# VHH binders against q12xb4: the designs that were tried, part 17

Target 1, 267 residues: q12xb4
Amino acid sequence: MLDFVGLGLFDEKDISLKGLEKIHNADKVYVEFYTSILMGTDLEKMEMLYKKKITVLSREDVEQHAEDWLVDAKDSNVVFLTGGDTMVSTTHVDLRLRAADMGIKTTLIHGASIASAICGLSGLQNYRFGKSVTIPHPYVSNRGVRVVSQTPYDTIKNNIEAGLHTAVFLDIDKDKGYMTVNQAMEILLEVEGKLGEGVMVDRLAVGIARAGSPSPVVKADYIEALRDYYLGGPLHIVVIPAELHFVEAEALVKLAGAPEGILENID

## First folded at step 5 (VHH)

Design Ug16 (framework vhh_surovatamig_d1)
Fold by ESMFold2-Fast, scan of step 5:
Structure Ug16 (fold): chain B 267 residues (1-267), chain A 125 residues (1-125)
Amino acid sequence: as target 1 above (267 residues)
Amino acid sequence: EVQLVESGGGLVQPGGSLRLSCAASGFTFSSYAMSWVRQAPGKGLEWVATISGSGGSTDYVDSVKGRFTISRDNAKKSLYLQMNSLRAEDTAVYYCAKDSYRWYGSGRYTSFDYRGQGTLVTVSS
């Protein structure tokens, strides 16, 4: 048997009681950190709390050499740990299909996801979100041309036109590290400067840092102000609101320090 | 708590070979990905190679692919870097690191949560 267990958002205590029970009854416990990390913990703290040895798997161990460890689940209890919720924003359904091909039964023990956390932290209604998008780090092509993706700008524009908020994930790069809210604001303003469509002009945004920690930072302000606002360490995420209902605007002002003027121009 | 002790550095001529070793203690060695990181004189830290805890996966910076081989012996709690066809630009202090190897979004992110004291590799005539 192969049990997939979501670890949640921030530290080793975010695991559900059901997930902890699966770990305690496991013969082998594996974890991967390449799809998501828990910034508030490390392997030692996890092993100490869970009272089990945990083996870390690389992307290649999961995607290229999965059968090497999946075979153990034929005759024993194997647990596979992932940050967040196991099947949200991952390709791990492929592991379930491989296990099925080998005659291995799989189960899912869910964990808290950043997809729902941003709604709770911002006060924005989940049913009013549109398509999410990731801002990649700009790069210089092999021909010396600087490339900045326009996909985030286009996705935000389309969502705003439909009256939908946008969850904006921030890329992680080998050399550039974790993208900050500040860098994301700069990138969106750079694209605006080239396209000139007015999408990012006087645009409200919500910067969120360290969701699920004891002291998350949630700050709503115009893109230009957020460009220079200090949110601390990773991981960061951005929400670009579209037209606000009164309760959403009130939440942003009272809980995220948005400019009071947003209360004058709402739906 | 964590201790990493590198050895095997030295002076070698261009085209030569060296084998670096790292002895680890103070943690469950087989449960962590391990990396080699280097720092050339007057430059910042550069990631060189990573190996998964199981030893089943390896990754390298483009400039050393085909020349360097990372390996580990979990029973001996040791990490190795076999360096062949050495070039003057490989001159650096090499560090063994207990590394958090990560892939997210479109990018790859490697972070180092501990490194040893280092061993000097000088490639010159």
Scores: ipSAE 0.000, ipTM 0.180, lowest interface PAE 14.6, mean pLDDT 85

Design Ug2 (framework vhh_surovatamig_d1)
Fold by ESMFold2-Fast, scan of step 5:
Structure Ug2 (fold): chain B 267 residues (1-267), chain A 126 residues (1-126)
Amino acid sequence: as target 1 above (267 residues)
Amino acid sequence: EVQLVESGGGLVQPGGSLRLSCAASGFTFSSYAMSWVRQAPGKGLEWVATISRSGGSTDYVDSVKGRFTISRDNAKKSLYLQMNSLRAEDTAVYYCAKDSRPYYYGSGRYSAFDYRGQGTLVTVSS
């Protein structure tokens, strides 16, 4: 049997009681940190609280060589740990399908997700969100040319035209590290400079840092102001609001320090 | 598909009365607080009145208290606004509005609205 267990948002205590029971009954426990990490904990703290040895799997171990460790679940209880909720913003459904092909039963024990956390922290209504998008780190091609993805700009534009907010995930890279709200604002403005469609001009955004921690930061302001705003350590996420309802605008002003002028132009 | 259709507006003399109606479809009407909002010529949108899901509670903007009565019929999926002692300042397009939150217990004074109808014009003039 293979149990997928979401660890929640911030530290080793965010796990559900059901998740903890799965760990206690497990023969083997694996974790991956490449999709998300819990900034309030580390492997030693997790092993001490959970009272189990935990084996860290790389992206390659999960995506290319999954069968090497999935075989353990044929004759024993295996737990696979992921930050947040296991099937949110991951490709881990493919692991469930591979396990099924091997005759392995799988279960999901959910964890708190960034998808619900951003709604609670910002005051923006969950049913008013459109397609989410990830901003990848810019990279240099084999020919020495800087490449910046246009996909985030296009997704945000399409959502705004439909009256929908955009959840903007920020890339995690083993060498470049965790993208900040500041870097994300720079990237969106860089694409705006090339396309000239005015999508990011005078555009309100919400920067969120360390959701689920004792001291999260939530700051709403125009993209240009957020570019230079200090939000502290990772993990960061951005929301680009579309047209705001009164309670959404009020929440951003009162709880996230948005400019009071946004209250004058609401639906 | 959410649909709100207002009717009952028109020209009325100061001191007169009008009854506005709103026919709702495309959602579970009895699960939502409903409001009337208005927009006077050259002004912004103003919340006027709210009625709770069951009809047991109502709230009004101060300028219409004692003159306007909001009511609903959940079986007919209809919202009403009885307007008495009308004043020139009541001249506006009146919109039926659905609260964005199912099972919300609060007043539309503090609400977000996710749908408004086409509106019905009320003109108070001699």
Scores: ipSAE 0.000, ipTM 0.079, lowest interface PAE 23.9, mean pLDDT 86

Design Ug3 (framework vhh_surovatamig_d1)
Fold by ESMFold2-Fast, scan of step 5:
Structure Ug3 (fold): chain B 267 residues (1-267), chain A 129 residues (1-129)
Amino acid sequence: as target 1 above (267 residues)
Amino acid sequence: EVQLVESGGGLVQPGGSLRLSCAASGFTFSSYRMSWVRQAPGKGLEWVATISGSGGSTDYVDSVKGRFTISRDNAKKSLYLQMNSLRAEDTAVYYCAKDSRPYYYGSGRYWTSEAFDYRGQGTLVTVSS
């Protein structure tokens, strides 16, 4: 038996009771940290709370050598832990298919996902979201030219035209670290300066820091104001709203400190 | 065993066209984003293009937008790169790559070599008169 267990958003306590029960009954527990970072915990804290030894798997262990550890699940209970929700924003469905090929039964024990957390924190309705996009760190090309991705700008523009909000994920770089809301706002304004299509002009955005932690910050304001707003430590994410329903606008004003002017022209 | 085998490279004059192919095996091809990355002589790896598992979304480095088209055939487990209006600066070894980045972290322009699984020898594209 192989149980996939989502760990949730922030620390070792975000696990569901069902997930904890699976860990307690497991013969072997594995975890991977290459797809998702839980800022509020580490391996030692997880092992202390869960009262189980946990083996860390590399990307290669999961993607190239999975059969080496999946074989344990033929005759014993194996748990595989992933931050967030196991099948959201991962390629781990391939592990389920490999297990099925080996005659191993699998289950999913869900964890809280950033996809639902941003809706709860902002008050924006989940069914009104369009395609998500990631803002990459700008880089210098082989020709020494600074390259800034236009893809986030295009995705946000297309979503706005369709009346859909955009979830904007922020790049993680080993040298530059975790992109902040401030940096993301600067990047979007830089692209606007080049293209001049007015997409980011007077554009409302929602900056979110540390979703799922005891001290999350949610701040709605125009992009230019958010560029200078202090949200604290990682991880950060941005939402760019399109046209707002009244309840969404009210939530942003009352819960995220959005300018009251956004309530104008809302029916 | 994950395997990616590239083909279709060659010598072409500026303004010409080439179509690269990649045959994939050892994983559920339709479940993964696939990318083309290239390495020019004496330079580092450069991401070129990405396509979603379903083929419904694509992304490109700015220097190839409008000239290159990435596509896939999930039934044949094959990835393609149609390269038009080739320039001397497109000269490189092209690699087919399985993109292991989580969906929400990558539009296709977020890349590091550690996020890709390079199994093939690559295929050399030379653009020269």
Scores: ipSAE 0.000, ipTM 0.147, lowest interface PAE 15.2, mean pLDDT 84

Design Ug4 (framework vhh_surovatamig_d1)
Fold by ESMFold2-Fast, scan of step 5:
Structure Ug4 (fold): chain B 267 residues (1-267), chain A 129 residues (1-129)
Amino acid sequence: as target 1 above (267 residues)
Amino acid sequence: EVQLVESGGGLVQPGGSLRLSCAASGFTFSSYAMSWVRQAPGKGLEWVATISRSGGSTDYVDSVKGRFTISRDNAKKSLYLQMNSLRAEDTAVYYCAKDSRPYYYGSGRYWTSEAFDYRGQGTLVTVSS
């Protein structure tokens, strides 16, 4: 049997009781940190709390050599741990398919996901969100040209036109580090400067830092103001609201410090 | 060195069809999911389609579903994109890409430019009357 266990948002205590039970009953416990990092913990703290040795798997171990460790689940209990919720923002459904091909039964033990956490923290309704998008770090292409993705701009534009909020994930790079809300605002404004469609002009945004931690920050303001606002350490995420219901606007003003003027622009 | 060589682009009328090909070398082709990514004039990179290592699973951006078909031949180390019912909006340089990062499922596609390793010049597809 292979049990997929989501670890939640921030530290080793975010695991569900069901997830902890699966770990205690496991013969082998694996984890990967390449899709999601829990900023409030490390391997040693996890092993201490869970009272199990945990083997860290690389991306290559998971994506190319999965059969090497999946075979153990034929005759024993194997647990595979991920940050957040295992099947959100990952390709781990491929592991379930590979396990099924080997005759291995799989189960999912859910963890809290940033995708739902942002709704609770901002007061924005989950059913009013459109397609999510990631802002990548600018990079140099194989042709030697600096590339700034326009996909986030286009996705936000399309969502706004449909009356839907956008969850904007921020890239993690080994060399450039964790993208901040400030950097994300600069990138969106840079794309606006090139396209000139007015999508990001006077646009409200919500910056969120350290969801699930003891010290989360939620700050709503216009993109230009958020560019210069200090939210502290990672991980950061952005939400771009579309038209707001009154309760959403009130939540952003009272709980996230949004300008009171947004109450005049209600859905 | 990873090398991807795209071909098959050209000028086509709206409603027409084109088949793009990609020849891969420098890596174990059968061990990676492969994607097509495009860049329209004045736009950023847009993911178009992905195919699993075995070819058993495919995924597409909503705007091309039902019109485009991605396929692969692992023995020939080749990736294909059959494009039918082409529209002016499909005009772009199309790149073959090795998918090395996860993309988001559900109501949105979670994709970054760093999710793909591409080295080709791309192939230009122009859809005009």
Scores: ipSAE 0.000, ipTM 0.134, lowest interface PAE 17.8, mean pLDDT 84

Design Ug5 (framework vhh_surovatamig_d1)
Fold by ESMFold2-Fast, scan of step 5:
Structure Ug5 (fold): chain B 267 residues (1-267), chain A 129 residues (1-129)
Amino acid sequence: as target 1 above (267 residues)
Amino acid sequence: EVQLVESGGGLVQPGGSLRLSCAASGFTFSSYAMSWVRQAPGKGLEWVATISGSGRSTDYVDSVKGRFTISRDNAKKSLYLQMNSLRAEDTAVYYCAKDSRPYYYGSGRYWTSEAFDYRGQGTLVTVSS
């Protein structure tokens, strides 16, 4: 049997009791760290808490050589760990299909996802969110041209026009590191300066740092103010609200320190 | 070294069709989601379509849904974009791009900074009456 277990948001304690039970009953435990990062833990801390040896799988191990370890699940209990929730923003469904082709039963033990955590932290209603988008780090192409993606701007604009909030994920780059809320605000304002459509002008945003940690920060303010606001260490995420219901606006003021003036502009 | 070489662009009448190709080398092609991105004159880069490494999942920008089809041939390490019912608004330089994350599939709307880690010259598509 192969059990996929989501580890949740931040550290080794975010695992569900069901997930922990799967680990304790497993003959083999594997983990991959290339699709998601848990900032509050490492392999040693996980092994100490879970009381199991964990084998780290590389990208090649998961895709090119998956059958090499999947075969163990034919006659024993194998657990495969991922950050967040196992099938959210991964291609691991392909891994489930390969297991099925080998006659291996699979189960999913879910973990908490950042996609739902931001709703609790901001007070914004999940069913009022539109399509999510990621802001990539600006970079210089092999042609020597500076590239700044317009896609986040367009996605935010389309969501606002439809009355929907936007969850904005922030890029992780091996050389440039973890994008901050401050950098994200700068990028959106840079695109605004080029396009001139007024989408980011006087635009409210919510900066969130370290969701699921002991020290989360949630700050709502206009993009220009958030550009210079200190939120501390990673990981960061942004929400751009559209039209606010009164309870959402009240939550942002009381829980995230949004300007009181936003209460005058709700329906 | 990652290499991506686009071809297939040209001049076409409104309502016409073109098929774009991208030849990839220098990485394990089947392990990465691939996208088509375009840049119209005087505009920024716009994501057009994404296909997962296996080819099982696709996504498109709303303006091309039903008109464009993204596909791939992993054995030939090639990416394609079949463009039907072309409109003047489709006039742009088209680039192919690779996701920075192996075995990950999200819409090209969510791609990281390394998604355009190599851009060739692109291929120009001009839709003219």
Scores: ipSAE 0.000, ipTM 0.195, lowest interface PAE 16.9, mean pLDDT 85

Design Ug6 (framework vhh_surovatamig_d1)
Fold by ESMFold2-Fast, scan of step 5:
Structure Ug6 (fold): chain B 267 residues (1-267), chain A 126 residues (1-126)
Amino acid sequence: as target 1 above (267 residues)
Amino acid sequence: EVQLVESGGGLVQPGGSLRLSCAASGFTFSSYRMSWVRQAPGKGLEWVATISGSGRSTDYVDSVKGRFTISRDNAKKSLYLQMNSLRAEDTAVYYCAKDSKPYWYGSGRYEAFDYRGQGTLVTVSS
């Protein structure tokens, strides 16, 4: 038996009671941290609270060598832990398919996802979101050319034209660090400077830091202002609103400090 | 050092087919997700398709779903893109990309990566 358990957003206490029960009944517990980092915890805190030894799996252990540990689930109870919700913003459905090929039954124990958390924190309605996109760190190619992805700009543009908000995931890279809202704003403005289509000009955005923590920050302002706004430590995420319903605009002003002038664009 | 070498591009009539290949070296190929991205003349990079390290999971941009198929051969360290029912809007330089990023949105899409190949030109004419 293989149980996939989502750990939630921030620390070891975000796990559901069902998830904790699966851990307590497990013969082996694995975790991966390459898809999502829980900033409020570490392996020692997790092991102390869950009262189980946890083995950390690398991306290679999960994607290339999964059968090496999946085989244990034929005769015993194996739990696989991920940050957030186990099948959201991951390729872990691949593990379920591999387990099925081996005759192993799988279950999903859900955890809180950043996808729903941004709706609660911003006041923007989930059914009004379009395609999500990730802003990668700019990089230098193996040919020495600096590359800045245009896909976030194009996705935001297409969503705005359709009247849909955009959830903008920010790159997590151990070498370049956790992308901040400030860096994301700089990247979008850099692409705007190149393309000149006016998509990011006077554009409202919502910066969110430390969702699920005791001290989250939610700040709505124009992209130019958010570039210089201090949101504190990771992890950060951005939402680019499109057309706002009155309640959404009011929530951004009253709860996220958006400029009051945004209320004049709706109602 | 990481090297990615694309091939298989060319001139094709609308409705035709092409198969692109990418030969990888300098890293453990089977340990990384791979993607195809393209750049149309005068436009920016657009993500096209991604495949997991094992080859079991794939994802595509909506405009190519049902027409393109991404695949890989880990023993040969090669990535492929089978392109069917080609349209004028598919005209672009196609790049093979190595994904080293740990975080995806729900579709599994990453466009910019640590390494990108030199590209292969696909022209769909009239």
Scores: ipSAE 0.000, ipTM 0.238, lowest interface PAE 14.4, mean pLDDT 85

Design Ug7 (framework vhh_surovatamig_d1)
Fold by ESMFold2-Fast, scan of step 5:
Parts: sequence; C-alpha cells; structure tokens
Structure Ug7 (fold): chain B 267 residues (1-267), chain A 126 residues (1-126)
Amino acid sequence: as target 1 above (267 residues)
Amino acid sequence: EVQLVESGGGLVQPGGSLRLSCAASGFTFSSYAMSWVRQAPGKGLEWVATISGSGGSTDYVDSVKGRFTISRDNAKKSLYLQMNSLRAEDTAVYYCAKDTRPYYFGSSRYWEFDYRGQGTLVTVSS
C-alpha cells in the first residue's frame, strides 16, 4: 500500500489528522522537498512531532529510481510526503501510475494547497482563475544572449482577455534562490518593454508572502509599486487579477491595501 | 542555457510513418514535462502531445490519439514522436517544447512552454 500525504503550506503542524494517522501506521515514511519547501519546519521537527523516522528522497530517487522503494509498498505500508497537496503542481501522478503497474494500491490524503490559499488570502474567487504560469529566472544562452521567458506575459494576456485571474508561481533556483514579488514585477515590465502591447501598463497585481505562516503578507498595488514593496522572506507568489467583482475589489482594498481607485472600475 | 534541436521531418505519403527526435541541453531534462507542438501553414500553434519528466504519463490531442506516440530517453536527453497513419492534415512544422514548471504534470490539455526549438517540417502528400 502506498499513501500519498500532503503536508500543507508552512510547518509540520499543517498535516491533517488523517495524514498523521497514516504516518503512525506506516512501516516506511519518505519525503521529498524538491517540489515544495515548508519554510516553517525541518526534518528534525517533523520527526519529533510525527514520532517516525523519515527518509528524504532526492529528485533522482523519485523520478528515475522510484521502483527501488515502491517495491516495499507491495507487502507493507509506505507513506510518501510532499509539501502542499501531493498532486497539485507535481508529477506525482506518475508515481501512482507506476505503483498501479506494480499492483500497488494507492490513496491520497490531501493537504492545504497554495492554489486555494491565494484565494482565501486575496479574496479573489477560485472559479474566476484561469491557467496558472511560472516565471522562470532569466538566463544567458550558449550564444551569450539573455533569455527572458515570454510565456508568463502571454498567459496573463490570454487570461485577462477571457476575464480570468492568473496565479503566477515564482521560480526556485539553487544558485539564484527564491524569486521575490519584486523580481517578478521587474521581469514582467522587462517583457512589456520589449513587446509594447500594454498588458502590464497600469496593471493591478497581488503579492503574497509566507502563505499559511503566522505572519503572511498580502499586498495589492500596481506592478510598478509592487516592484519596490517589501514583503519579507519566502515563499512568494503573485496573482494578476482580471476584471473584478465588487466583493473582490473591496477585499483587495480593505485586506490587501489596494488603491481605493480600483473600486471606481466595477459595478 | 536551454537548447532544443528537432530532427526527423520529411516528405511522407498519406498512411505512412515518421519518427521525430529532439535533443535537449542546458537544463535537467528529467525534471520537466516535454511536449510536441505544431504549426500548419497559415495557422496558429497547436499542442500535440506531452510526456511527464519520468516518462510514466502521456497526454495527446484527440486528433492524434492512437496514431502518435510520445516517448523520451532521459539518459540520452532526447524526446521522440512516433507518427503513424499520417494524414494530409498532419502537415506542419513540429516543435519540441519544454514546460515552464519543473516536476509538473497534470491532466490538463493546456500546456505552457518557456522554450521551443527551431522546428522540423513534416509534409504529408502524395
């Protein structure tokens, strides 16, 4: 048996009671941290609270050599832990399919996801979100050319034209670190400067830091203002709103400090 | 620096087969879902197929299901598209594309790409 358990957003206490029960009944517990990092905890704190030894799996262990540890789930209870919710923004459905090919039954024990957290924190309605996108760190090509992805700009443009908000995930790089809202705003403006389509001009955005922590920051303002706004430590995420319903605009003004002028543009 | 180089295109008769290849470099190949997208003359880009980072999951546009097979060799950092029972409507430039998100593979039919190769032309004609 293989149980996938989502750990939630921030620390070792975000796990559900059902998830904790699966850990207590497990013969082996594995975790991976390459898809999602819980900023409020570490392996020692998790092991102390859960009262189980946890083996950390590398990306290679999960993606290239999964059968080496999945075989244990044929005759014993194996738990696989991830930050957030296991099947959101991960390739872990692939592990379920590989387990099924081996005759292993799998279950999902959900954790809180950043996808729902941003809706609660911003006041923007879940059903009004379109396709999400990730802003990668700019890089220099083998030919010495600076490459900045146009995909986030295009995705935001398409969503806005459809009246849909965009959840914008920010890149995590081993050398460059966690992308901030400030860096994301600068990247979007850089692409705007090249394309000149006016998508990011006078564009409202929502910067969110440390969702699920005791001290989250949610700040709504125009992209130019957010470029210089201090949101503190990671992890950061951005939402680009499209057309706002009154309750959404009111939430951004009252709860996220958006300019009051945004209330003039809706019914 | 990300680089994708496609090959294997050519002229083929209706009902024939072709195998496209894509050589990838500049990123951790096994961490990203890879896709094939195509552009027919005078038309927009169309997503064709996606494969997860490990190769265990695949997704296809309805018009190619049962005819096309996407696969990858992570040791060789190569992506493939085996195209069978080709039709005139499959005529297009085929591009290898990298998803923007490491470790992401959903059942969504709408994929995002931050890098696309130079393309390889497939012509299906008598």
Scores: ipSAE 0.000, ipTM 0.131, lowest interface PAE 18.6, mean pLDDT 86

Design Ug8 (framework vhh_surovatamig_d1)
Fold by ESMFold2-Fast, scan of step 5:
Structure Ug8 (fold): chain B 267 residues (1-267), chain A 128 residues (1-128)
Amino acid sequence: as target 1 above (267 residues)
Amino acid sequence: EVQLVESGGGLVQPGGSLRLSCAASGFTFSSYAMSWVRQAPGKGLEWVATISGSGGSTDYVDSVKGRFTISRDNAKKSLYLQMNSLRAEDTAVYYCAKDHRPYYYGSTRYWTDAFDYRGQGTLVTVSS
């Protein structure tokens, strides 16, 4: 048996009671941190609260060598832990398919997801979101050329044209660290400067830091203003709203400090 | 219980050198990135340097690049900061800080509040 358990947003206490029961009854517990990081905890705090030894799996262990540890679930209870909700913004459904091919039964114990958290924190309606996108850190190629992905700009543009909000995930890089809302705003404006299509000009955005923590920050303002706004520590995420219903605009002003002028755009 | 104990601070002349040490206990030292952060008199916390859990990656604030070297000894559970060519502006209380995260995902310079634990600090005074 292989139980997938979502850990939620921030710390070791975000796990559901059902998830905790699965851990207590497990013979082996694995976790991966490459898809998401719980900023309010660490391995020691998790093992202390959960009363179990936890083995950390790399991306390669999960994506390329999964059969090496999945085999244990044939004759024992194995739990696989992921930040957030296991099947949201991951390729982990592939693990369920591999397990099925090996005759292993799988279950899902859900955790709170950033996908729903951003809706609650911003007041934007979940059914009005389009395709999500990740902004990668810019890098310099082997030939000394600076590379900045155009994909986030294109995705945001397409969503706006369809009247859909965009959830914008921010890259985590082993050398460059966690991307901030400020860096994301700079990257989008850099691409705007190259393409000149006016998508990011005077564009409203929502910066969110530390969803699920005791000290979350939610700030709505124009991209140029958010470029300089301090949101504190990770993890950060951005939402680019499309057209707003009055209630959504009101929520951004009252709950996220958006400029009151956005309410005039609705009238 | 996570414990971090800094030592090695003192009074030093401009251009001098000093080595800070931090003894860690209560966690799997090699699994966590470690940082040095400082607080100058009347100023906020400033990140100085970070080293990955394995010691394979290091990052520094621009003002100390080429002058400071962060290192670690995982067998001894100790973190070090070798400070060369010290300047008056380096005067501060220096803190050893543990990252939240097993595994290193880059520099914590982007957020000073990312440290879930820091030690008591050690004072470095560079006289004019």
Scores: ipSAE 0.000, ipTM 0.125, lowest interface PAE 18.2, mean pLDDT 84

Design Ug9 (framework vhh_surovatamig_d1)
Fold by ESMFold2-Fast, scan of step 5:
Structure Ug9 (fold): chain B 267 residues (1-267), chain A 125 residues (1-125)
Amino acid sequence: as target 1 above (267 residues)
Amino acid sequence: EVQLVESGGGLVQPGGSLRLSCAASGFTFSSYAMSWVRQAPGKGLEWVATISGSGGSTDYVDSVKGRFTISRDNAKKSLYLQMNSLRAEDTAVYYCARDSRGYYYGSGRYTFDYRGQGTLVTVSS
């Protein structure tokens, strides 16, 4: 038996009571931190609260060599912990498929997800969001050329044209680390400089840091202003609003410090 | 056993540069945010800069922004502080420190549970 347990957003207490019960009944507990890390905790605090030893798995352990530890779930209870909700913004459905191929039963115990947290924190209506997108870290190709993905720009453009907000996830890299709102703003402006379609010009964005913490930061402003705005440590996420209902615009002004001028551009 | 060993300090003239290094051992280096803190003669500890476990986020005290750069190499288990445009007021013993909260850091107070022996930086003509 393999139980997937979402840990939620911020610390070791965000786990559901059902998730904690699964940990207590487990023979083996694994966790991965490469898709998300909980800012308010560490391995020691988790082990102390959960009263179980936890083994950390690398991306390679999960994506390439999963069978090495999944085999334990044939004859015992194994728990796999992930920040947030287990199947949101991860490739972990592949682990469920591999487990099924091995004759292993799997269950999901959900955790709070950043995907829903951004709606609560920003005041933007969930049903008005379009396709989400991730901004990858720019890299240098084998030919020495700087590569910046155009996909986020295209996705944001398409959503705006459809009147839909865009949730913009920020890349996590083992060497480059967690992308910040500042870096994301720079990347979008870099692509705008190449394409010249005006999508990011005078564009409102919402920067969110440390969702689920005692003091999350939510800041709405134009992309150029957010480029230089200090939001502190990870985890960061961006929302690019499209046309705003009055209540959405009012929430951004009152709760996230958006420029009052946005109230003139209401859907 | 956690060990942090600083190097790279010395005497430098105003406007000069120095690069400090810290070699870490006895813990999973990439799982912890790391900081540089300093203590000027006769003063308390002052936090200077922090870098997240992955290196993706950095933060600095206002007096060094634009002059100092914190970086890390997780494969080598090393932390660095590149100090440019040094001023007499930067004279201090500089300590490499491990953040007690682990991989992350946030707005507000920085906390650390281990620090090294320190390396002296003197900015004087």
Scores: ipSAE 0.000, ipTM 0.098, lowest interface PAE 20.0, mean pLDDT 85

